# VHH binders against q68dx3r342to642: the designs that were tried, part 19

Target 1, 301 residues: q68dx3r342to642
Amino acid sequence: RDLCVVLLNGQHLEVKCDVESTVGAVFNAVTSFANLEELTYFGLAYMKSKEFFFLDSETRLCKIAPEGWREQPQKTSMNTFTLFLRIKFFVSHYGLLQHSLTRHQFYLQLRKDILEERLYCNEEILLQLGVLALQAEFGNYPKEQVESKPYFHVEDYIPASLIERMTALRVQVEVSEMHRLSSALWGEDAELKFLRVTQQLPEYGVLVHQVFSEKRRPEEEMALGICAKGVIVYEVKNNSRIAMLRFQWRETGKISTYQKKFTITSSVTGKKHTFVTDSAKTSKYLLDLCSAQHGFNAQMG
Short names: E, the ipSAE of ESMFold2; O, the ipSAE of OpenDDE; V2, 0.75 times the mean of E and O plus 0.25 times the DockQ between their complexes.

## First folded at step 7 (VHH; framework vhh_gocatamig_d2)

Design d05 (at its last look DockQ between E and O 0.95; V2 from the best seeds 0.79)
Fold by ESMFold2, look of step 7:
Structure d05 (fold): chain B 301 residues (1-301), chain A 123 residues (1-123)
Amino acid sequence: as target 1 above (301 residues)
Amino acid sequence: EVQLVESGGGLVQPGGSLTLSCAASGFTFSDYRLAWYRQAPGKKRELVAGITSGGSTVYMDSVKGRFTISRDNAKNSVYLQMNSLRAEDTAVYYCAKEFGYDIETGTYYFDYWGQGTLVTVSS
């Protein structure tokens, strides 16, 4: 059987496996191929509704595979089984990462998350991050470059929503000018600056998942952000999310699930906060993600 | 409604063996941690063994090497194989299902319990 794993550099890796194989076996094969040594930050995830759901290492591939994956005779893209190598645990400072290759993976994922608008920041920071990515790839502004001649595609560095708001021409001009005026940075140094900027963002390391209010008519969309520091509750409107509540781990007593419901109990007030998910499986996943992030916080912060 | 039904308890001689079973219903069995607890007269209820959804196991020190927890997701059942039984193992044994995660202790906790099955080890 064939499984596709998408790496953070965009490479698609075909992995041969048995239907009885575990996620852990695939993870070991993929991380060995990528020469990764600091493995505790990474996991394999599947994507559902633009959200990544991390898998436990002991999970059997057949439990999560799409219909028809066990057999190969059908020639359609509907038979494709795709997982993603992603960072699950985000360190508070990139200096805690011991290997340059690990820091590069953090850079790649954060850059992708910015471009795909999973990680939000304001226009000024978006432009700054685009320039840093240019510097990481091209170094300083080309001395022989004619002003106004494009040497990069704006879509590779700036999110589509900002391009639409500013226009591609304005983005091209502003990013080029910022690149021209920037200090000398290249390669890893530019990537480290990128990491330093992103680790200061409110949503850095926050794994966001859609939930709903427990109120009548579940049209009120909300989201939970789960990270090393705790849980963030968002109100969501028009692909924009606004933080409404924050629960640090020390302020959190117990987390429980019942069917589609996910409940956080404050250790200070005893108050219960309940959210509705799309399935009991999702509620359980969010509880396990909280457990994992809480454990990571105790080890690294 | 979550239901846990233990069976397999009884009288056994020291050094003997016994297999406890727990039939579960009312939830997606394969997604949750399960555990066996026991309570002897005059003692606190204590964790004997636990098993994750993925099959990883933990045991209290006094039963390591003698007891084995296992699960069969097709039958929605969890088992406790008890070997080399001792008088100190006499207790009511309870099957338990994961309810949540406790931040203060950093552990999963269990609030769904069966009615229990009595194990008596005596000569």
Scores: ipSAE 0.630, ipTM 0.813, lowest interface PAE 1.0, mean pLDDT 87
Fold by OpenDDE, look of step 7:
Structure d05 (fold): chain B 301 residues (1-301), chain A 123 residues (1-123)
Amino acid sequence: as target 1 above (301 residues)
Amino acid sequence: EVQLVESGGGLVQPGGSLTLSCAASGFTFSDYRLAWYRQAPGKKRELVAGITSGGSTVYMDSVKGRFTISRDNAKNSVYLQMNSLRAEDTAVYYCAKEFGYDIETGTYYFDYWGQGTLVTVSS
């Protein structure tokens, strides 16, 4: 059987496996191929409803594979099985990473998250990050280039929403000028600065999942952000997330699930906060994700 | 409704063997950790063995090498093979399902106890 794994650099890898193969086996194959180090930070995930769900290494692929995946050659493109290599655990500072390749992977992850608007960033910082990415890729401003001819595509460096608001031409001009005026920072140094800037963002390292309130109308969209520091409760309005509650691990007693319900109990107040997910599977996933993030934080602390 | 039904308990001589079974229903069995607990008279309930959804196992020190926890997802069942039984193994054994995660202890905790099955080890 074949499945596709998408790497952080955008490369698509075809991985051969059997029905009994585990996520761990695929993970090892992919990371070996890519010569990745510090594997503890990485994970394989599948995409559902524009969200990524990390997979347990012991899980058999057949359990999560799309219907018809067992039948190869595949009759339709709908039966393609695609997984994504992603950063699962985000360090607080890039200096904690030991290998340059690992830092580069973090850079790639964060670029994707910013471009795809999984990680919120204001316009000013977005432009700054775009310039840093240009510096990382091109070095200094190409002075020999014809000014009227773009030397980069804005969509590769700036989120679509900002391009829409500013217009592509304005973004091109502004980012180009910023790049021209930027200091002599390039290559790995530019990537490190990119990491430094992104690591200061409020949503850095936060894995966001849609949930619903138990008390409120189902039309009110909420989200949970799970990260190394704890759980964040977001109110979602017009594609924006507002942090409403924060549960640091030291303030959290127990996390539990019941069917579709996910519950956090405060260790301080004893108050229970219950959220509704789309399935028992999702609620269980969130629980396990919390456990994993908590464990990671404990190891890093 | 989550249900767990234990069976297989009985009277056995020291050095003997028993296999406990637990039939589970009311949840997606393959997604959850399972565990065996035991409670001796006058003592607190204690974790004997646990098994993850992927099949990883954990044991209390006193039963390591003697007890084996296993699961059959197709049958929604978890088992405890007990060998080289000792008098101190005498207890009511309970099957349990994962309920949540305790941040303070950093461990999963269990609930949904069945009626239990009595294991008596005596000469």
Scores: ipSAE 0.846, ipTM 0.925, lowest interface PAE 0.4, mean pLDDT 93
ESMFold2 (binder alone), look of step 7: mean pLDDT 79; pTM 0.769

## First folded at step 8 (VHH; framework vhh_gocatamig_d2)

Design e01 (at its last look DockQ between E and O 0.89; V2 from the best seeds 0.81)
Fold by OpenDDE, look of step 8:
Structure e01 (fold): chain B 301 residues (1-301), chain A 123 residues (1-123)
Amino acid sequence: as target 1 above (301 residues)
Amino acid sequence: EVQLVESGGGLVQPGGSLTLSCAASGFTFSDYRLAWYRQAPGKKRELVAGITSGGSTVYMDSVKGRFTISRDNAKNSVYLQMNSLRAEDTAVYYCAKETGYDISTGTYYFDYWGQGTLVTVSS
């Protein structure tokens, strides 16, 4: 059987496996191929409804494989099984990372998260990050340019939503000018600055999943952010997330699930906060993710 | 509704063997951790063995090497093979389903139990 794994650099890897293979086996194959270090930060995930769900290393592929993947011969394109290599655990500071390649992977992850608007930041920071990415990729502003041909594509560096608001031309001009006026920072140094800037963002390292309130109207969209520090409850309005509640691990007692319900119990007040997910599987996933993040935080000291 | 039904308990001589079974229903069996607990007369209920969804196992020290927990997802069943039984193994054994994660202890906890099955080890 074949499955596709998408790396953070955008490369697609075809991995040969059998129906009894585990996620861990695939993970090892992929990370070995990519020569990745510090594997503890990484994980394989599948995508569902524009969200990424990390997989347990012990999980057999046959359990998560799409319909028809087990069958030979593959009859339809629907049988494509795609996984994504992603950062699962985000360190508080890039200085905690020991390998340059790992830092680069964090850079790639955060670029993707910014571009895909999984990680929010304001317009000013978006442009700044775009310029830093240009510095990382191109170095200094290229002096020799054909006037009619841009030296980069704005969609590779600026989120679509901002491009839509500013227009592509304006973004091109503004970012180019900012790049021209930028300091002599390039390559790895530019990536590190990118990491510094992103690590200061409120949603840095936060894995966000849609949930619903048990008490409120079903139409009110909420989300849970799970990270190394705890759980954040977001209210979602007009594609904006507003942090309403924060549960640091030290303030959290028990996390439990019942069918589609996900419940956090405060260790301080004893109050239970229940959220509704789209499935028992999702609620269980969120629980496991909390466990994993809590464990990671504990290891980091 | 979550249901756990234990079976296989009985009277056995020291050094003997016994296999406990637990039939589960009311949830996606393959997604959850399972465990065996036991409660001896006059003692608190204690974790005997646990098994993850992926098949990783954990045992209390006193049963390591003697007991084996396993699961069959196709049958929605978890088992406890008990070998070299001792008098101190006498207890009511409970099958348990994962309930959640306790942040304070950093461990998964189990609040769903069956009715239990009595294991008596006596000469």
Scores: ipSAE 0.881, ipTM 0.943, lowest interface PAE 0.4, mean pLDDT 93
Fold by ESMFold2, look of step 8:
Structure e01 (fold): chain B 301 residues (1-301), chain A 123 residues (1-123)
Amino acid sequence: as target 1 above (301 residues)
Amino acid sequence: EVQLVESGGGLVQPGGSLTLSCAASGFTFSDYRLAWYRQAPGKKRELVAGITSGGSTVYMDSVKGRFTISRDNAKNSVYLQMNSLRAEDTAVYYCAKETGYDISTGTYYFDYWGQGTLVTVSS
């Protein structure tokens, strides 16, 4: 049986495994291949409806594989089984990461999340991050550049939505000018500055999942952001999310599930806040994600 | 509605064995943690063993090596194999299903319980 694992650098690994193999076995093989030593921040996830769902190490692959994967010895385009190596736990400061390779993985994921619009920030910061990524790859502005020809593709550094708003030509000019005026950052130093900027974003380290309101008609689209600090409740309109309510862990009493319902109880007021998910499995996953993030936060101090 | 029905209790001699069973319904069995608790006369209920959806297990110290928790997701059942039983194991044993996570304790909590099955270990 064949399993594809996508790494943060974009590499696709084909992993051979038994039907009874666990996620943990695959994780160990993949992280060993990638020469990662600080493993506690990483996990394997599958994608469903544009959202990543992390898997527990003891989970058997046969329980999560697409239909037919167990019964097909050769890989086909139908029923492809793909997992993603992703960061599940985000440190508050990159200095807590002991190895440069670990910091590089954080950089790669945050850059990808910015480009894919999973992590939002304002236009000024998006341009700044694009320049930092450009500096990480190329260093300083090229001295001998043909005036009319770009030395980079804007879509590799700036999210598509911003390119649409500003036009590709204007983005090219703005990024080039900012790159020309930038200090001499290079390679890892530019990546560290990228990490420093992203760590200050309100949605840094926030794992966002779609939910719906139980109490309003029609049930409106919402999202929950689960992170080391707690839970954020978003209202979603036009693919844009606005934070409506925040629960720090110290202000949270109990989190419970019942069927498709996910409930947070405030320890301060005793009030219950209930959300509807697409399945009991999703509700349970969000509970487990809260448990994991709360545990990580306590470990960090 | 969540339903948990324990069975398999009875009278057994010290050193003997019993297998407890719990049939579950009213929830997606494979997604939740399950546990066995016990309550001896005059004592508070205590965790005996727990099992995650993926099969990872925990045990109280006094039963490690003697008791084994397992689950059969196809039958919506959780089991407790009890070997080398001692008089101190005498209690009503309860099957329990995860309700949620308690931030203040940092642990999962269990509000859904069966009615229990009595295990008596005596000569």
Scores: ipSAE 0.681, ipTM 0.834, lowest interface PAE 0.7, mean pLDDT 88
ESMFold2 (binder alone), look of step 8: mean pLDDT 79; pTM 0.770

Design e02 (at its last look DockQ between E and O 0.91; V2 from the best seeds 0.82)
Fold by ESMFold2, look of step 8:
Structure e02 (fold): chain B 301 residues (1-301), chain A 123 residues (1-123)
Amino acid sequence: as target 1 above (301 residues)
Amino acid sequence: EVQLVESGGGLVQPGGSLTLSCAASGFTFSDYRLAWYRQAPGKKRELVAGITSGGSTVYMDSVKGRFTISRDNAKNSVYLQMNSLRAEDTAVYYCAKEVGYDISTGTYYFDYWGQGTLVTVSS
């Protein structure tokens, strides 16, 4: 039987497996195909409600597959099984990555997250990152571009929301001028500078998931950002999130779950902070994600 | 309401075997870590064995090779097969469920809801 794994370069890989195959078996096949050697940063995830949920290696595929996939007498869109190869653990500095292919994967995911507005930053940085992505693909500003013809499509480098605010024409002009004035960078060197800029962003390496306040009468959408440094609590309004509270791991005592509830206890004050998720499975997932991120942080020193 | 009900304890001779069972309800059994703890008279509660949702196991050093933890997700049950029993294995054995993660220890922590099952190893 077949499932689709979406790679960070956009490639859709068909993986042959049986109904008793595990996520780990698929992960090993995919990473071997992609010649990835630094595997500890990566995982396979499924998408639910525009959020990625990472899978444990021992999970059997039949437990997560869509209805009908196990039998598969006929291929239909109803029984298509898709997983995503994503970065789960983000290093604090790209210099800790030993292989250029690994750094390229970090670049690909961060670029995609910027364009899809999963990772937020201000207008100046968005333009800078767009120019760096142009330099990674094309190098220096083309001297043969004297015909006033656009040499790139703005949508491939700048998020849609910024294009809407500035207009496509203004974005084209601004990015072109910044590219013309930029230092000579190409390929991996431009990607490294892209990584240098993005790793300084407040939301670098933050895995964001929707939650809700316990106080539901004035319903308030919130989000939790889970990363190597700890947990960030966001208030969400009009698809915009504002950091309200941060728990570094050293400021955190215990994390617990009960049904749909996820609770963080401060080790500094003893105060408990409780959030409501959409299911007991989501609460458990967030607990496990915190455990994994805390363990990763300890390994980085 | 979470419930864990232990059974299978009893009197056994040194070198003998017992199988402990724990019936679980009130939660999605397959999603959580489970463990067996024991408490001998006058001693502190100690972890005997644990099992993850995926089936990975851990054992205290003194029981490795003699005890086997297993789970049956269809029956919402966790088991402890105890072989080559010794006098020092005498204790009340408790089934426990994961409730959280402790940052200071870097480990998951458990709670128990039953009265346990007594295992006595003597002639």
Scores: ipSAE 0.718, ipTM 0.853, lowest interface PAE 0.6, mean pLDDT 88
Fold by OpenDDE, look of step 8:
Structure e02 (fold): chain B 301 residues (1-301), chain A 123 residues (1-123)
Amino acid sequence: as target 1 above (301 residues)
Amino acid sequence: EVQLVESGGGLVQPGGSLTLSCAASGFTFSDYRLAWYRQAPGKKRELVAGITSGGSTVYMDSVKGRFTISRDNAKNSVYLQMNSLRAEDTAVYYCAKEVGYDISTGTYYFDYWGQGTLVTVSS
């Protein structure tokens, strides 16, 4: 059987496996191929409804494989099994990372998260990050340019939503000018600055998943952010997330699930906060993710 | 509704063997950790063995090397193979399902015990 793994650099790897292979086996194959170090930060995930769900290393592929994947020959494109290599655990500071390649992977992850608007930041920071990415990729502003041909594509550096608001031309001009006026920072140094800037963002390292309130109207969209520091409850309005509650691990007692329900119990007040997910599987996933993040925090603290 | 039904208990001589079974229903069995607990007369209920969804296992120290927890996802069942049984292993054994994660202890906790099955080790 074949499955596709998408790396953070955008490369697609075809991995040969059998139906009894585990996620861990695939992970090892991929990370070995990519010569990745500090593997503890990484994980394989599948995508569902534009969200990424990390997989347990012990999980057999046959359990998560799409319909028809087990069958040979593959009859339709629907049988494509795609996984994504992603950063699962985000360090508080890039200085904690020991390998340059790992720092680069964090850079790639954060670029993707910014571009895909999984990680929010304001317009000013978006442009700044775009310029830093240009510095990382191109170095200094290229002096020799054909006037009619841009030296980069704005969609590779600026989120679509901002491009839509500013227009592609304006973004091109503004970012180019900023790049021209930028300091002599390039390559790895530019990536590190990118990491510094992103690590200061409120949603840095936060894995966000849609949930619903048990008490409120079903139409009110909420989300849970799970990270090394704890759980954040977001209210979602007009594609904006507003942090409503924060549960640091030290303030959290128990996390539990019942069918589609996910419940956090405060260790301080004893109050239970229950959220509704789309499935028992999702609620269980969120629980496991909390466990994993808590464990990571304990190791790093 | 989650249901766990234990079976396989009985009277056995020291050094003997016994296999406990637990039939589970009411949830996606393959997604959850399962565990065996036991409660001896006059003692608190204690974790004997646990098994993850992926098959990783944990044991209390006193049963390591003697007991083996396993699961069959196709049968929605978890088992406890008990070898070299001792008098101190006498207890009611309960099967349990994962319910959540306790941040304070950093461990998963279990619930939904059935009626249990009595294991008596006596000469």
Scores: ipSAE 0.865, ipTM 0.934, lowest interface PAE 0.4, mean pLDDT 93
ESMFold2 (binder alone), look of step 8: mean pLDDT 81; pTM 0.793

Design e03 (at its last look DockQ between E and O 0.90; V2 from the best seeds 0.82)
Fold by OpenDDE, look of step 8:
Structure e03 (fold): chain B 301 residues (1-301), chain A 123 residues (1-123)
Amino acid sequence: as target 1 above (301 residues)
Amino acid sequence: EVQLVESGGGLVQPGGSLTLSCAASGFTFSDYRLAWYRQAPGKKRELVAGITSGGSTVYMDSVKGRFTISRDNAKNSVYLQMNSLRAEDTAVYYCAKETGYDIETGTYYFDYWGQGTLVTVSS
């Protein structure tokens, strides 16, 4: 059987495996191919409803494979099984990373998260990050430019929403000027600065998943952010996330699930906070993700 | 509703073997950790063995090498093979389903239990 794994650099890898193969086996194959180090930070995920769900290494592919994947030959493109290599655990500082390649992977992940608006950033920082990315990839502002052809595509460096608000032309001009006026950072140095800037963002390293209030107030879209430090409860309004509650691990007693319900119990107050997910599978996933993040934090502390 | 039904308990001589079974229903069996607990007379309930969804296992020290936990997802069942049974293994054995994660202990906890099955090891 064949499955596709998308790397952080955008490369698509075709992996041959058996129906009984595990996610771990695929992970090892992919990371070996990519010569990745510090594998503890990475994970394989599948995408559902624009969210990424990390997979357990022990999970058999047949359990998560789309319908028809087990059957050969594949009848339609719809039976393509695609997984994504992603950063699962985010360090607080890039200096904790031992390998330059790992830092680069973090850079790639964060670029994607910013561009895809998984990681919120204000307009000013978005433009700054765009320029840093240009510096990382192109170096200094090119002095000899053909006036009629931009030296970069704005969509590769700036989120679509900002492009829509500012217009592509304005973004092109502004980012180009900023790049021209930028300091002589390029390559790895520019990437490191990118990491520094992003690591200061409130949502850095936060894995966000949509949830619903137990009280089913249709008007209140909510999300949970899970990260190394704990759980964040977001209110979602007009495509923005506002942090309403924060549960640091030291303030958290138990996390539990019941069917579609996900519950956090405060270790301080004993209060239970219950959220509703779209499925028992999702609630269980969130629980496991919390466990994983907590474990990671404990190891890093 | 989550249901766990244990079976296989009984009287066995020291050194004997017994296999416990637990039939589960009311949840996606393959997604959850399962465990066997036991409670001896006058003692607290204790974890005997656990198994992850992927099949990784953990055992209490006193049963390592003697007991084997396994699961069959197709049958929604978890098993405890008990070999070289000892008098101290006498207890009511409970099958358990994962409930959640305890941050303080850093461990998954179980609070869904069956009715239990009695294992008596006696000469």
Scores: ipSAE 0.878, ipTM 0.941, lowest interface PAE 0.4, mean pLDDT 93
Fold by ESMFold2, look of step 8:
Structure e03 (fold): chain B 301 residues (1-301), chain A 123 residues (1-123)
Amino acid sequence: as target 1 above (301 residues)
Amino acid sequence: EVQLVESGGGLVQPGGSLTLSCAASGFTFSDYRLAWYRQAPGKKRELVAGITSGGSTVYMDSVKGRFTISRDNAKNSVYLQMNSLRAEDTAVYYCAKETGYDIETGTYYFDYWGQGTLVTVSS
């Protein structure tokens, strides 16, 4: 049987496995192929409703595979099985990463998350990050004097929503001018500055998942952000999320689930905060994600 | 709603063996940690063994190598194989289901319990 693993550089790997293969076996194969040595930050995830869900290494592939994958030779496009190599645990500073290849993976994921609008920031920072990515790939502004013709596709560096708000023409001009005025940065140096800027963002390292209010109010779509520092509660309006509450781990007593409900109890006030998820499985996943992030915080932050 | 029914307890001689079973219902069995706890008369309840959804296990030191926890997700059942039983293993044994995660202790905790099954080890 075959499955596809999407790497952060965009490469698609076909991985051969059998019914008894685990996520851990696939992870080892993929990370060896990618020559990664600092493995503790990474995991394999599947995508559901535009959200990534990380898998435990002991999980059998047949437990999570699409229907029909187990019984077929995997010769048709009818039933494909795709996993994603993603960063699950984000260090507080890129200097804690010992290998340049690991820092490059952090850069690739953060750039992808910016472009795919999973990681939010204001327009000025979005433009700055786009220029840094451009510098990482091309270095200094081209010496071409031919009438400001495009040397890059704006959609490769700037999120679609900003292009729509500013227009592609204006984005092209603004990014080009910022690139022209920038100091000489190249490759890894530009990537490190990209990392430095993104590390300062409020949502850096935050894994965001949709939830709902316990009292049914359709206008109150919500999200939980789970990260090394704790849990963030968001209100979501017009695809824009606003942080409403933050729980550092030391301010958190217990986290529990019951059916589709996920509950956080404050250790400071004793107050319980309950959210509804789309399934009992999602509630359980969020609990396990909190456990994992709390454990990471105790080790590295 | 959550229901856990233990069985298999009884009287055995020291050095003997016994298999406890726990039938579970009211939740998606394969998704949760399960555990066996025991409580001897006049003592606090203590964790004997735990098993994750993926099959990873943990044991208290005094039973390690003698007891084996296992699960059968198709039958919604968790088992405790107890070998080389000692008088000190005499207790009521409880099957338990994961409730949540305690930040202060850094461990999962279990508030859903069965009625228990008595194991008596006596010569």
Scores: ipSAE 0.714, ipTM 0.858, lowest interface PAE 0.6, mean pLDDT 88
ESMFold2 (binder alone), look of step 8: mean pLDDT 80; pTM 0.779
ESMFold2, look of step 10: ipSAE 0.710; ipTM 0.855
ESMFold2 (binder alone), look of step 10: mean pLDDT 80; pTM 0.783
OpenDDE, look of step 10: ipSAE 0.878; ipTM 0.941

